# Miniprotein binders against q9fmw8: the designs that were tried, part 3

Target 1, 279 residues: q9fmw8
Amino acid sequence: AEGLSPVAGGIVALGKFDALHIGHRELAIQAARIGTPYLLSFVGLAEVLGWKPRAPIVAKCDRKRVLSSWASYCGNIAPVEFEIEFASVRHLNPQQFVEKLSRELRVCGVVAGENYRFGYRASGDASELVRLCKDFGISAYIINSVMDKNQVSVNTEEEDSKSKERGQVSSTRVRHALAAGDVRYVTELLGRPHRVISRTRTQDLTSKRGRISLQTSSLLNLPPGNGVYKACSLIVGDKHPISCKVIVDTSNLYIETEEERFHNSDESQEFQLLGIEFG

## First folded at step 2 (miniprotein)

Design A16
Fold by ESMFold2-Fast, scan of step 2:
Structure A16 (fold): chain B 279 residues (1-279), chain A 92 residues (1-92)
Amino acid sequence: as target 1 above (279 residues)
Amino acid sequence: GKVRITIEVKFDSPEEAYKFLLKVLELAYELAEKYGVKVEVVVTVDGNTVEITIEIEGDPEKVKEFLEEIKKLAEELAKKYGVKVTIEIEEL
């Protein structure tokens, strides 16, 4: 209506975008080949659909860093994530949803995966998306699924590829790999090392000569399963990553750095963000 | 079968206690893999005392081997890091 949409003239990738895995990255790459890439993400899904809350795979505060890392794949343009309230669109049928993209948000085109579903009760499929986009004068591009090179996990009971997707990279596969402590497999699925973010008060850090204990409750996203991880990096602010060993326990995450002491610094009682990357 | 081993650690040096804790945790998970048993670890800190509770589930013979080895190694590590440990084992 009045004024310009934040995504006006852009190309929006459509998807769930919870893990920001290589399948999501491929949608952004294709969008960037056509125009200015955006990810259209929904917020408030759990509340509206009655889903049980789950720890996110990517911390909310860390999503922009991940998308910025995709710039080199996207013609040096970092995709921008545009959030929309799910409650405002959940009732829209397929035609009304595409009309909103075209007339209200004024996008120039869309990119979606071949298994994409949309509109009230997921009544629209990829073919319907293409047809409706043509009717409303915007471009639509359907992209083939990115296949998981490691097919051993396709038969898990909770695998979403079991019913419709077969052997595709998915957030479900990322969650199962994390739970199994298979951080190498997680890195293959994400195209990057998994980074866990902790929000901790400086005064609450039990840091002596490179040793840190973090409560699991301080973590903003999903850690890997309980176990020992020897090839990790600790990221503090803009400092160079510090090699460390991490032990993940039910209640705590224990970090031992190779530096005898790390710079924790300042008398501030404010919260700080720590990143832990699992190699 | 399911068995609980509780390692109560009393220390003067928090730094050495932390080193002890990390080695015991690492050992618990490595021995769990070695003997094919499942472990759950809970750590509680209160003043100059750390309590490490490990619940082990699996084949009774393998659980016994796990318990014998972790008890022996925990006692050796306690001596190395200068901490005092009290070990209690309970069948659940």
Scores: ipSAE 0.012, ipTM 0.590, lowest interface PAE 8.2, mean pLDDT 82

Design A2
Fold by ESMFold2-Fast, scan of step 2:
Order: structure tokens, then sequence, then C-alpha cells
Structure A2 (fold): chain B 279 residues (1-279), chain A 92 residues (1-92)
């Protein structure tokens, strides 16, 4: 290969990065304190494993906005997400994976959570990552898990017990909170309001007296469970957020607002993206 | 019929999670043979969470019986090994 790696000289945070929750954000913050921060994300995982992919927590088109919002925590540098094909790494043992990071991608260091697993069939742990990084001459930084505030009465713990790992922020917790309709708890776990993105044709938007109906099939990421959400915001392009009420059912999502600007819709074949934040 | 069951496992101890995983895989194999259904199993580890996805194909009545038994056994094993499980079922 004559070309330079796009992450050469950078610090790469390792993780699944599906929810981009505050635990993932902490990895990026720590990477930014050391050098140029990158998130290493895998693509093609479901295809290689033969799985049907689940609805993402963060829409693919919305991930860069979320990472850009982390710039203020990361020395005014937004982390860049680097995608790698899972097929190219799935059979690498722990040593081969770290060798790829060091010699092929030429990263200067890695940041990972204390529960991180890697290599073929997840055979490597955080301690093995540190050892192998040392062997290949790159820095390794293991970050303690970010604890869910609802699981701990004090945010500062000095114990090294197994109970320290319990109650940590995770994508599973985010999915459960979304399914329960607990958008306040979701906001705590994400460090931001959950934003659902809808891709719909302008002609399919019938706005009368400020009411918009969207099919659930038009949503690009996971909505919260069926229910009524009174403290929401509708995001349209770069315009100021519009206060709204959202009703979620199995087949449709209804947006109700007092804004008169939405009682008319233009018929066209153009698609538009709408953001719905659950506050 | 074809159905997917996803068992999400949250653990405090990697060792107990490994014991749980290996036992669930063993039971899935035994039940597949018992009920004459085809199963494909996929596992992903992320932090303190393990996702076990089992896709089952066969006679609808046999698939249903497999699902009820594996779900019950997974919940019992979760209690035995001190892991927390969430089970989701999806028709394919």
Amino acid sequence: as target 1 above (279 residues)
Amino acid sequence: GKVRITIEVKFDSPEEAEKFLLKVLELARELAEKYGVKVEVYVIVDGNTVEITIEIEGDPEKVKEFLEEIKKLAEELAKKYGVKVTIEIEEL
C-alpha cells in the first residue's frame, strides 16, 4: 500500500458505538486528551454473520451531527468515525488485530472501555489489549465504565469490585428505556435528547391545523415505545426547533403543533428529512 | 416457519456469562435435535452485554415448542449463573 492510513497518527476509540451514549462519549473525550480522536466502527456485521439488522438507535445520516456536538468536550475537535469492514477483521486473533491497528492503520494509540473484547470470537480482553499494544509500540488507555446515575447514589467510587461494572451505561439500557417510553432516562443515558429521523416525500406530508402524520416505516432509527410524548421538538433543516406533541403507535407517528406554518403542504416528489427530539 | 429469538445477557462477571453462553448453546443444539428444527446461532459481545441470536426454521408447532423451552431454560440458567437476560422474539 502506497497510501497513508486515514487514521494514521490518531488515537482510536474501540467499541460498538451503536447508541453514541455518554460511555462512548467518554472514550472520545479521553482520546482527544491524547491526540486526534477517532471512533473505530464496524460495517457489514449483520451481513457477515447472516443476521437481520435491528433498527439503529442513531440514524446513519445523523451520526456526524452527534459527533460534532461532542467537539466542546473534545478540545473543540469533533471525533471522526472511521468505518472498517467487519469481514476484513472477523477472523483476526487478538495479536493480528492489534498488529493491523499498529502497522496497517498506523495509529498512535487506542482507548477502550474496561469491558472491551476483541479478536476472533472476542477472545481478547482489555488486559490483553494493553499487553499487545505495548508489544507493537502503541499506547493503550483503558477507561473505567461510565455508571448509570440511576444505579448509583454517588458518582465517585474508589472500589475495584465487580459491582463497579454493574449498572454501567450501555446500548441495551438505551433500548430498554426507549421501549418503556422513558425519554427522560434515555436523555440521561445519551447526554442529549433522542432524535428520530424520518425520510418522507413532501407530497406524503398532509399538514392540517398543525398536525403531521408519518408512517413508522419512514423512520430511519428506533422510536420510543407506543405512547404520548408532550415535550417534543420538531427539527426542520437549520430552522429553530418547533415545540410539539408526539403520539407513537405501532404503524404511525403523529406530530401535533400549534404552529400555523405547517397547515399547508406542497405536493412534490422530493424527499425531506425531519428530526423529532423527545424531551 | 422461521423465527428469530434474541437473548440479551447482561453480566457482572465474564466467567459467569461464559458459562451461561456455553450452556445455552449446548441446549439449543440438544433442542434442535429433539424437535427436528434447523437452528443457526450468532453471538456478539459488547462490554458487559452478550447477544445470542438463534434463528429457528421448521414445522411451526415444533418451532413454537422449541421457543417456549429454550426461553424457559435460558431464564432458569440466568438465575443460576447470576446474569440478567432480556428475550425478544421476531417472526421472519
Scores: ipSAE 0.000, ipTM 0.129, lowest interface PAE 19.0, mean pLDDT 75

Design A3
Fold by ESMFold2-Fast, scan of step 2:
Structure A3 (fold): chain B 279 residues (1-279), chain A 92 residues (1-92)
Amino acid sequence: as target 1 above (279 residues)
Amino acid sequence: GKVRITIEVKFDSPEEAEKFLMKVFELARELAEKYGVKVEVIVVVDGNTVEITIEIEGDPEKVKEFLEEIKKLAEELAKKYGVKVTIEIEEL
């Protein structure tokens, strides 16, 4: 049925798509060169696999903005993210997974990174993906990993760096750069400034002495590590970005701006979203 | 016998690379059927280059015929679509 396959006839990029970094962007660019680009994302991975929950690198509410910014790289077509429940595919072996892509979702092709693993217990690799796609009559394109210009980080765990981060741009490398407070490096890996989204009360936007205090618990995605960040921007609704300095500690994030007060959009609203860009 | 042929394509236009890629993949499939050999095709894209690796397994005489035909067709397609191609062959 038509309603069962919103990606029918499209080219789907396969990956975890946590950070939406330049490696993920390259998958979308390659998909757009072949046909209509989609990102195929799994939801519920941590719950199903029993992983410890982690703060997302990109806030769920901010993902569409990021993908829309990729349109200029993709022939002026913003990639569309299509989510499927991991629980519904976790027990599919490699052949069954590719069969689902070809027969149920009716995609025309797939794009994946050279390190891609799929199927029950990650039993399929990129070579197996290509072979199975051929068997089911869909095209497969394997993209070389986008290489990080900065090959070494002395502050990351040795095991993670050697096993998952051998010179490649990755979500793990983004997390380590954020933890180190290296927002310039984060911007290089993401191809954009890192934006943290906070859900905060309108009354808390009073900037007496040019300072706003936010609890870290109000943040919808991962902030950079503890430190002082001098080249930041505060985004409030449709207003112009406001230059600010941000101080991050274990419990709070402080925004200092030269603007005396914010124009409150509507006092009847208890909460609103704030964007904080680092760099 | 088993042989690997690697075709590296450099292009100025993504559209021309896509046409080249699709035709090589299609031809590899047709030739596999024609010669009754087993073929595995792997495509890797990196910036403005496309690397196509084709591993052929079967009767040595048929593998040789497949190899010469796919090599010739790849060079003809490169000329037709205005892309630069490098071909390497390795006995496995």
Scores: ipSAE 0.000, ipTM 0.164, lowest interface PAE 16.9, mean pLDDT 76

Design A5
Fold by ESMFold2-Fast, scan of step 2:
Structure A5 (fold): chain B 279 residues (1-279), chain A 92 residues (1-92)
Amino acid sequence: as target 1 above (279 residues)
Amino acid sequence: GKVRITIEVKFDSPEEALKFLFKVLELAKELAEKYGVKVEVFVFVDGNTVEITIEIEGDPEKVKEFLEEIKKLAEELAKKYGVKVTIEIEEL
């Protein structure tokens, strides 16, 4: 019937969902236990707030692959990301936002982290969310922050301790680990290897000495900090991953493979997406 | 002693901000080794701002030398990359 929301009857996880880290995955898992899981993501924040767009942690084109990998944790159902234009909700107070979820989008429930903030100028907190959801007849489930207590961080000094990380998993930790070049810790926080996507012309992928140079401007998401990364994989289309070394500089990313060249045509100007996984 | 220095950077280009960020991270590591202090660095990026928080632990005199040098270098880099920087220091 006309007027039905794409997420009608579903359970929406609320969050910023920039990194799609294991904390975000836990929100999706809890949503899947209650009903059909959706991630409710905002788009157009930079435009609305007058900010220059910045490099995301996960490339927009790569998000569905990440969410599909969560199916095994979500009862074999991959969560679906539902995008809302930030401009359409930025002026809503907490009550109006929950009313939109209940009456316009017709969701059956929400899942949010204990530190979640919402509504105009982030004036609502998790307790307010639960109260308002009850008022509008939708379920609300607040989860505790995911603790990294069973994982160990990599230190610059030799590790002689068996201590475990006891901090919360967060986008801040992911950004810190990326900037520091600690791709093993990034992998622990994300539950997957960090993948950088480049948009490049097919003709530019050919190299006789097995070296490919990519400008930072061709990258669709944030690379790790400057350094040499020896345990990487190059992914081109549906081909098997190619082992490679990656050198990250301030302006360029250099990929060194043992293959002499990729098959291409000198006449091809078609763009394709190139994936680079770190560790 | 333990001290926190927070460097807030406002920028027009993400590329310039990232260059500044990576250079500050490199310098923090080099200065930690030079002064024999323990450092933990936290980075938060939001729109057109980058907040770099460095927590330094060690001998009070060495911590002070670290703070004076990192502050000076951060101000020089801000001038070089044309970014606006606000620096705050808090004793923990």
Scores: ipSAE 0.000, ipTM 0.090, lowest interface PAE 20.6, mean pLDDT 75

Design A6
Fold by ESMFold2-Fast, scan of step 2:
Structure A6 (fold): chain B 279 residues (1-279), chain A 92 residues (1-92)
Amino acid sequence: as target 1 above (279 residues)
Amino acid sequence: GKVRITIEVKFDSPEEAEKFLLKVLELAKELAEKYGVKVKVTVYVEGNTVEITIEIEGDPEKVKEFLEEIKKLAEELAKKYGVKVTIEIEEL
């Protein structure tokens, strides 16, 4: 059908975009230098491929806030995330995938990392992406991976051996740092403090003299590992962040504040969203 | 016993559909731990439709409790996220 593609004339960054770490941010920065930046993200990827479901690093409801924070790096233009159904593209070979970008989505160009793979069974690499983009009349820009400045060793069985060999910033490094409770390192990798979102029924909350108890199962994204975190902020709606201490164990997360308590708007939704930011 | 529940989701907003999907996946994990059953989840996305298939294996009574709770919660979440759901259950 005739009509303008939502990303027509734009520059699309290609990647998995799990953590929205500084490596992903660099893709958006490069896209913004060329034109209007978009991130192309897949939905339904893990489940369709039969991968074990894992908690996301960034809560779905929090992704737009993160991308908006990148505007200052992107010429005051916040990148927009464009979602594509993985099931609709997973059987496309490399040529067909680039054809979709060029003819259906009508993008002006693509930005991808040097380790990018695409097309049926990841049969296409960055060099093939460049060649096919040229064949279809769109620009392709391959950028070098962002290097992790910290010298912490990461013991992981990731398939992406090139990223592992080069000490690159990656979602795997973010997950390992979170598991270790190293929120300072997580902040370096993300370029922002890690924010955990909780979705909990008001009736399921337990409060004791300035302490709020949340089940870890109520969290919409991955918390840091078990431990005590003293430099945290509690975020409720559009209110100013409240300084707090957070204790994470295997089943519960405890938030301790001196002044303010969690209050919900009665006569609204049964569920409440709460943000917890780790310093 | 082994049972399959298929949740067909029709949506107008892809973002709200994804929120629904992620919450259903979270609940499937929580309820699997609560009832001590094994679950396998498959998601298929096509156009404005998402098909979530959950295969549950375990004690028949616990499987039944899992199914009753996930069905109720999925219907509640569908109203919250403004998606339309159709639920089918099949004995395997």
Scores: ipSAE 0.000, ipTM 0.078, lowest interface PAE 22.2, mean pLDDT 76

Design A7
Fold by ESMFold2-Fast, scan of step 2:
Parts: structure tokens; sequence; C-alpha cells
Structure A7 (fold): chain B 279 residues (1-279), chain A 92 residues (1-92)
């Protein structure tokens, strides 16, 4: 109210933004063509709706790096993610939600996918969003879904609303590809290599002959399924990536490399963040 | 080389702060093209403050020229739009 809204004068992309896949990137690209791009994300969604939480595809601490990598597509401006507590907006009907965007947050426009739903109990669709944005004097742009180039089009009458989303890039497809261990396919869906972040003790990174053992519980986001991954990179602090082989087991992740020393020179910290890129 | 410049903006007028922000973004783009350096701009707003972070990567002499010019122009724009700026530079 008193100060500048965090997204004031900006163009806000609307979505869930779990995977930050190429479909989400396209929303940011379209926003950047119009003005300053922002992603509007809801937090606390699973808790409020009673959904069981699951491991994020992108670690919370790693999201800013991913968004910064989109800057070259977005006129050299890295999109900023603006988080709203879902509990604070779940009661708003479609009109009230758009009014909040226009009057309280003072956005200049919105970008959303053709399948976007909003407002109390998802009562608003993309067409309603466009109409209400016009009523409140902000621009609205609905974009077509980014299609998964490996998908074969299949007509199915069993899927109801899901048939309209057939063949598109989605966080669900990313999760399935990760579970299958298909990191090449994951990279195509994300537009970048999948990076897993581990919070690891500094002393464990100084292992002899470049073998590191990590417990699955130390991982801050979803690893690929059990298997052997030969074309990986280990990222430690500000050092350049180190080529490695990764073995994913039910309880552990093993990193094998011929690099003798692969920890930060700063040993003052008890724990460090370790990045593992697949493919 | 790679360097980060952070411009923290404190303001009383949201309208003037927005004008300042848009001019700094325009300058970052123009100077990146002028000096042939790569830039990534991140804008974060919190109440009555705006933080503009610009990471510049390229030839060390060109990065230095970019930094000196954007710092000078940002300070001049701050006076024009009546905002208070604090500028920090960090080598990466």
Amino acid sequence: as target 1 above (279 residues)
Amino acid sequence: GKVRITIEVKFDSPEEAMKFLLKVLELAKELAEKYGVKVIVVVEVDGNTVEITIEIEGDPEKVKEFLEEIKKLAEELAKKYGVKVTIEIEEL
C-alpha cells in the first residue's frame, strides 16, 4: 500500500512454476517482450489444499540461478519470482483476483497459458482472465502451450480436460522423465541440465580418490531414478564444474571422479551446498 | 572479468522511482552494447526500496568502463528523480 509494489509496472506470468521448464520460460519470454518480466508463484498451496508435499524439481535455493539463465532470452533482464501466500488469495473470486493485480500490485499486464485457471475454486479460465484484465485496464496475453517435440499426437476421449493438454511440456512430464532416468529427455523439457542440490558436510567433500557418498535425505530437490549416469558435472562453490559419474541408489547418491581435491578452499563452514548436473 | 554492481534505491515517490528504474534499465542495455559486455539485470522491490543488481562479464577494461559510466549516470539520475541511491561494486 504505502510503498512500491514488488511487481509494480511489470508484466506478470501466471502459473505454478514447479519445474521452470521451457513452457514456463516461454511465459517469461513473452512477458519480457512487453515489459519487465515477473513470475507470480503461490506458496503454501499443498498445505492449504491438503495435498501431500513432494520433492521440488528445482531446489528453492537454485531457482534464482535458473531464472538468471533466462536473461539472454528476456532482453538481458532476469525474471524475478514474486511469491504470494496461497491462503491470502484462495478466497478471492476471479474479479477480486484481477482487481488485486491491477489496483494493489499495480501490474501493467499478465501472461498466462491457454489452460490457466484462477480465482475461488478455479472458477476463472483464460478467456475470463482476458475479459477482467480489460475491465481493470491491464493487458492480458494468452499463449499456446509449448509442445513436447518428442510427443506423438493421440486422440483420447478418456482424458476429459487432459486431452486438451495432450503433448505439451509440463512438470508432470519432467517428473516422469526423471523417474525413468531419462536425463536427456529431462534436459530437452527443461532447456537446461537438471541440477540436484545437496547440503553436505565440508569434511565429506575431501574424500580420497574423488568418491563422495550422499544420503538421499541430504538432497534438496528430486534426483533422477535409480541408475548409473556417466555424463555428469559436480559443482562446488565458485569452482569450475568437475566431470563425474553418478550412481543413484534407493538410499544414496554416489559421485565418482578422478579429481583429487573437489571442495571449496574455504573450510570454515561446517556445511556446503553441492550441485550435481545430469547430462 | 566479472563484476557485480548493486544500486539500492530509497524513495518517497513510487512514480519517480519507477522512472529512475526504467532509465537505469535502458542505460544498462545501451552500455552493454556500447562496450560489448554481457549483462544480467535483477530488480527486487521491497516496500520503499528497490535493489538493482547488474552482473557484467567481458573484457576487464571494457567492464571497468561500463562500471564507471553506469555509476556516474545512475548518481545523476538519482538527483534528477529525487531518489536516494547507495552503490556497491564487488569483483566476482
Scores: ipSAE 0.077, ipTM 0.609, lowest interface PAE 6.2, mean pLDDT 82

Design A8
Fold by ESMFold2-Fast, scan of step 2:
Structure A8 (fold): chain B 279 residues (1-279), chain A 92 residues (1-92)
Amino acid sequence: as target 1 above (279 residues)
Amino acid sequence: GKVRITIEVKFDSPEEAEKFLLKVILLAKELAEKYGVKVTVVVVVDGNTVEITIEIEGDPEKVKEFLEEIKKLAEELAKKYGVKVTIEIEEL
């Protein structure tokens, strides 16, 4: 920050923002009703906390597109994501964290979910956040959890018991729906089709016998589980989406299109991004 | 009706620019309630410049009253905090 905070005077939504699901979108909507909406997200949590690495639900390079799609819900303004290193805040107690938001970042207010935890060893809860925000002269708005409208409960041991009991939309629920290959349910939880981004060499995009093969290792975010997916779309640059069928197995993802003309005569070693949306 | 006002701010003092910014944002919220219009504010910071974009939605007459008052008060605050502002208005 060159003297002036990049989120100064804004309303920041607080959360992990892994999936950018409809619960996260609701935080942004509420922030937009009050002022300029920002998402304050933490990076480096897995590294600092020693958690096993997991593929992200939304590719880093694709997050701005998702946030831009929320503009119509947010008064025609796309919320902006501000990333903060978790290592820089992990040792702050609740009071110090709110002090940083108020005095260093100069935010006008915060929006958080009812289950939000913060400060060293998650010692602060939503009630503490409200009290401390009042002490530092910033507004605090606690939003009730967005309820999953789908009454089919997927029983998972990894999902928090409180979240399961309440039927809340969560990143854990999105991950389990993806693993089950239930892309329709994923779309309901995200409020958008799930898009997988591949970073692949141009030469590897050459279609052989009407089929494009991508290695799972080239994917920048989490694909759905092994299976056959109809009504998918292939997105290449600024071109119109191409209807396709996608087959996911353990090591590869296969794209089958009815367009016989995806011939890449370019034997380039350069990488390019490819988007795959699941229907 | 819907109108956008863009305030480009150039400053030498980050502290005074911050005071200007916070006052303008607060003022936008207060005037939105006063005139019964919907307001969305976006701020982009780039070095020694700040761009404040305010989009106002509502009754055309109330939107006009909002714009006249926010423009006047923003110019007064710019003089108070020693920042240079350029204001543009666009109908959407």
Scores: ipSAE 0.000, ipTM 0.144, lowest interface PAE 16.3, mean pLDDT 78

Design A9
Fold by ESMFold2-Fast, scan of step 2:
Structure A9 (fold): chain B 279 residues (1-279), chain A 92 residues (1-92)
Amino acid sequence: as target 1 above (279 residues)
Amino acid sequence: GKVRITIEVKFDSPEEARKFLEKVYELALELAEKYGVKVEVIVVVDGNTVEITIEIEGDPEKVKEFLEEIKKLAEELAKKYGVKVTIEIEEL
C-alpha cells in the first residue's frame, strides 16, 4: 500500500530485544514519552536459513504478554513489536538503513541504546544514527545503559563471593545468570520472573504421584541451569498460578506439586502451552 | 579496547555451515564470559556465504586473548565441518 506502514508515525526503539530485560524496557519507556512506542526487532538470521543457533530467552508466543506488562510504565499503552527480516536490511549501509526507517516505514523518531550498532557489518554507531536521523528529518534519542543494581551490593561481606558482578544490564548477563541457576538475579535483570513455556499434551499435564515430567525438547525457550528450584509457579491457561518445585536436568524438567490435574477442561486442543515461572 | 572480527564462510552444505555457525556463536559467548569482555555477534547470510561479525570490547589484553582463541577455534571448526573461511580483524 502507498505510504502505509505498520509503524508509520510511531517512535521505534531499536535493538535485538532477545531478553526483553529492564534495559529494553527503558527504551520502550522513553519511546512512549515521545509518541506511540514500537520495538523494531530483526527476525533471526537462523530463521532465514532454518537454523536455530540458540534457545531464545523469551518464547515467541510469550513476548506479547511481557510487552503488555510494560503498559503501566508506558502511559498505559503496551508497546507493539514490529519485526523486520534481517535479510531485507543486511545490504544496507547506515545511511540506507535510516532512509528506510524515514521514507519506507515513515517513523517519526527512534530511540536506541548508547551501544547500538546498525548497517552493513554494524558500521554505524549511536552518534551516526543521530546524525543520519537529523538528515532525514526524524527525531533520535540515545539512552544511557541501565546499570545492573546488583553492583550496589558488592561491598556487603555476606555477598562478596556471590555478587562481584558489575556493569550494564544485558542479554549476555541474563544468559549467564540463567546458566548459573541464579533465578533471583535473572528476575532483577528482567524486571519480572523468568517464564519458561512448554508445549505439552493435555494428558501429560496430569500429575503422576505428584510429579509432572517434561522433556527439555518440549521447552520453547531457555530454562535455567541444572538444579532444584523451590520457589516456582505453574501457570495453566487462565487459572491462578500454582506453587511448585522444579528440578532441571540435562534431558528433563520435573514439576512437583500437590494438584493432580492442570489442564483446561473446555480446551479442544490436544496440545497446550504450560508456563513455569522461576522465583 | 574495541576490535571487530569478521568471519566469512563459504559452504556447499547448508547443514555443515549451520553446525559451524552454531558452534562459533556458542564459543563467542563462552569466551566473552571467560575473558570478561563484551561481545556482540551479527550473522548475515547471502546465498552460499555466511558472514559472522563479532565486536569485542574490554581490557586490551583480554580482548587480545579472546581474539587469539576465537580465531584458532574458528579455523579448527572450519576444517571439522568442511567449510571455507576468511577471517578479517580490525581495530575500532
Scores: ipSAE 0.000, ipTM 0.188, lowest interface PAE 15.8, mean pLDDT 76

Design B1
Fold by ESMFold2-Fast, scan of step 2:
Structure B1 (fold): chain B 279 residues (1-279), chain A 92 residues (1-92)
Amino acid sequence: as target 1 above (279 residues)
Amino acid sequence: GKVRITIEVKFDSPEEAEKFLEKVKELAKELAEKYGVKVEVEVKVDGNTVEITIEIEGDPEKVKEFLLEILKLARELAKKYGVKVTIYIIEL
């Protein structure tokens, strides 16, 4: 969790891992073919780099569920995510970064995409990563980017034109598809339905005639754009998923069930996690 | 698709390293014929360390099958002979 070696002897996939899309999944699959798979992700990049904060695509509390769903692709071993504070590594040049992986974290190898950059000011590329891994005696596997088979496009002025021009799956494509309300396209990019998590007091879950109202501020990750979504599922604890229709507006998210199947008899002020799957 | 795989094997003696070279060349040829891919092999020896560079070109599905077989064999070799094997793969 901290500076101790929780990934010792493992194979770490390198990336930003924002969306946990099928491109990230492919990195984990290749890691699993070499050894025990881990995702090495950075936290605090936006704060350190002065980027405008954005809602995460995957809620922090929901990431383990997503990674567990990848076990069947990874030899029945669910990848484990290891987070490093970006502030603690941002000053490392490429050689120092690989040295940290080899000597401090004691990993047996790395997996990275062909466009991977690392070290201070992204001075290292995938070829440099391989050379440095060779110097430190750890394995390296550089994979080609996973291609987006869906030809649907979203207009944007974002800096991800390179990825879009090449047809690669990316977190930027996921964000744009979500903003456009194209949950089918989002599902193709993620390899799973998009799940939004709400943290709401049980007593604040108002259900009248099968309708639940949630404040947008209660959402732990990025919802799709304003609109009506007819093929959704409501997930409450270990209960059977409930078919529902979801209406997203600027301030609220409304969940309408076809029957009064979501019945909350709990009067407690305890917080509860609610899952909403789109598509 | 085209892939470059570099395999480094560290042996306990130069004699063991030399014996391994013969096996690797035979195996690469056999797998290339089995999977119908183009294979080029380069071998470098430095004392106890053997570095094998294999470039594979062909149908992406066949290249992938070849890679998986090579990875499996490398792991089995490491376990059977108690040698250190380090593998580097670049998809070109």
Scores: ipSAE 0.015, ipTM 0.534, lowest interface PAE 7.8, mean pLDDT 80

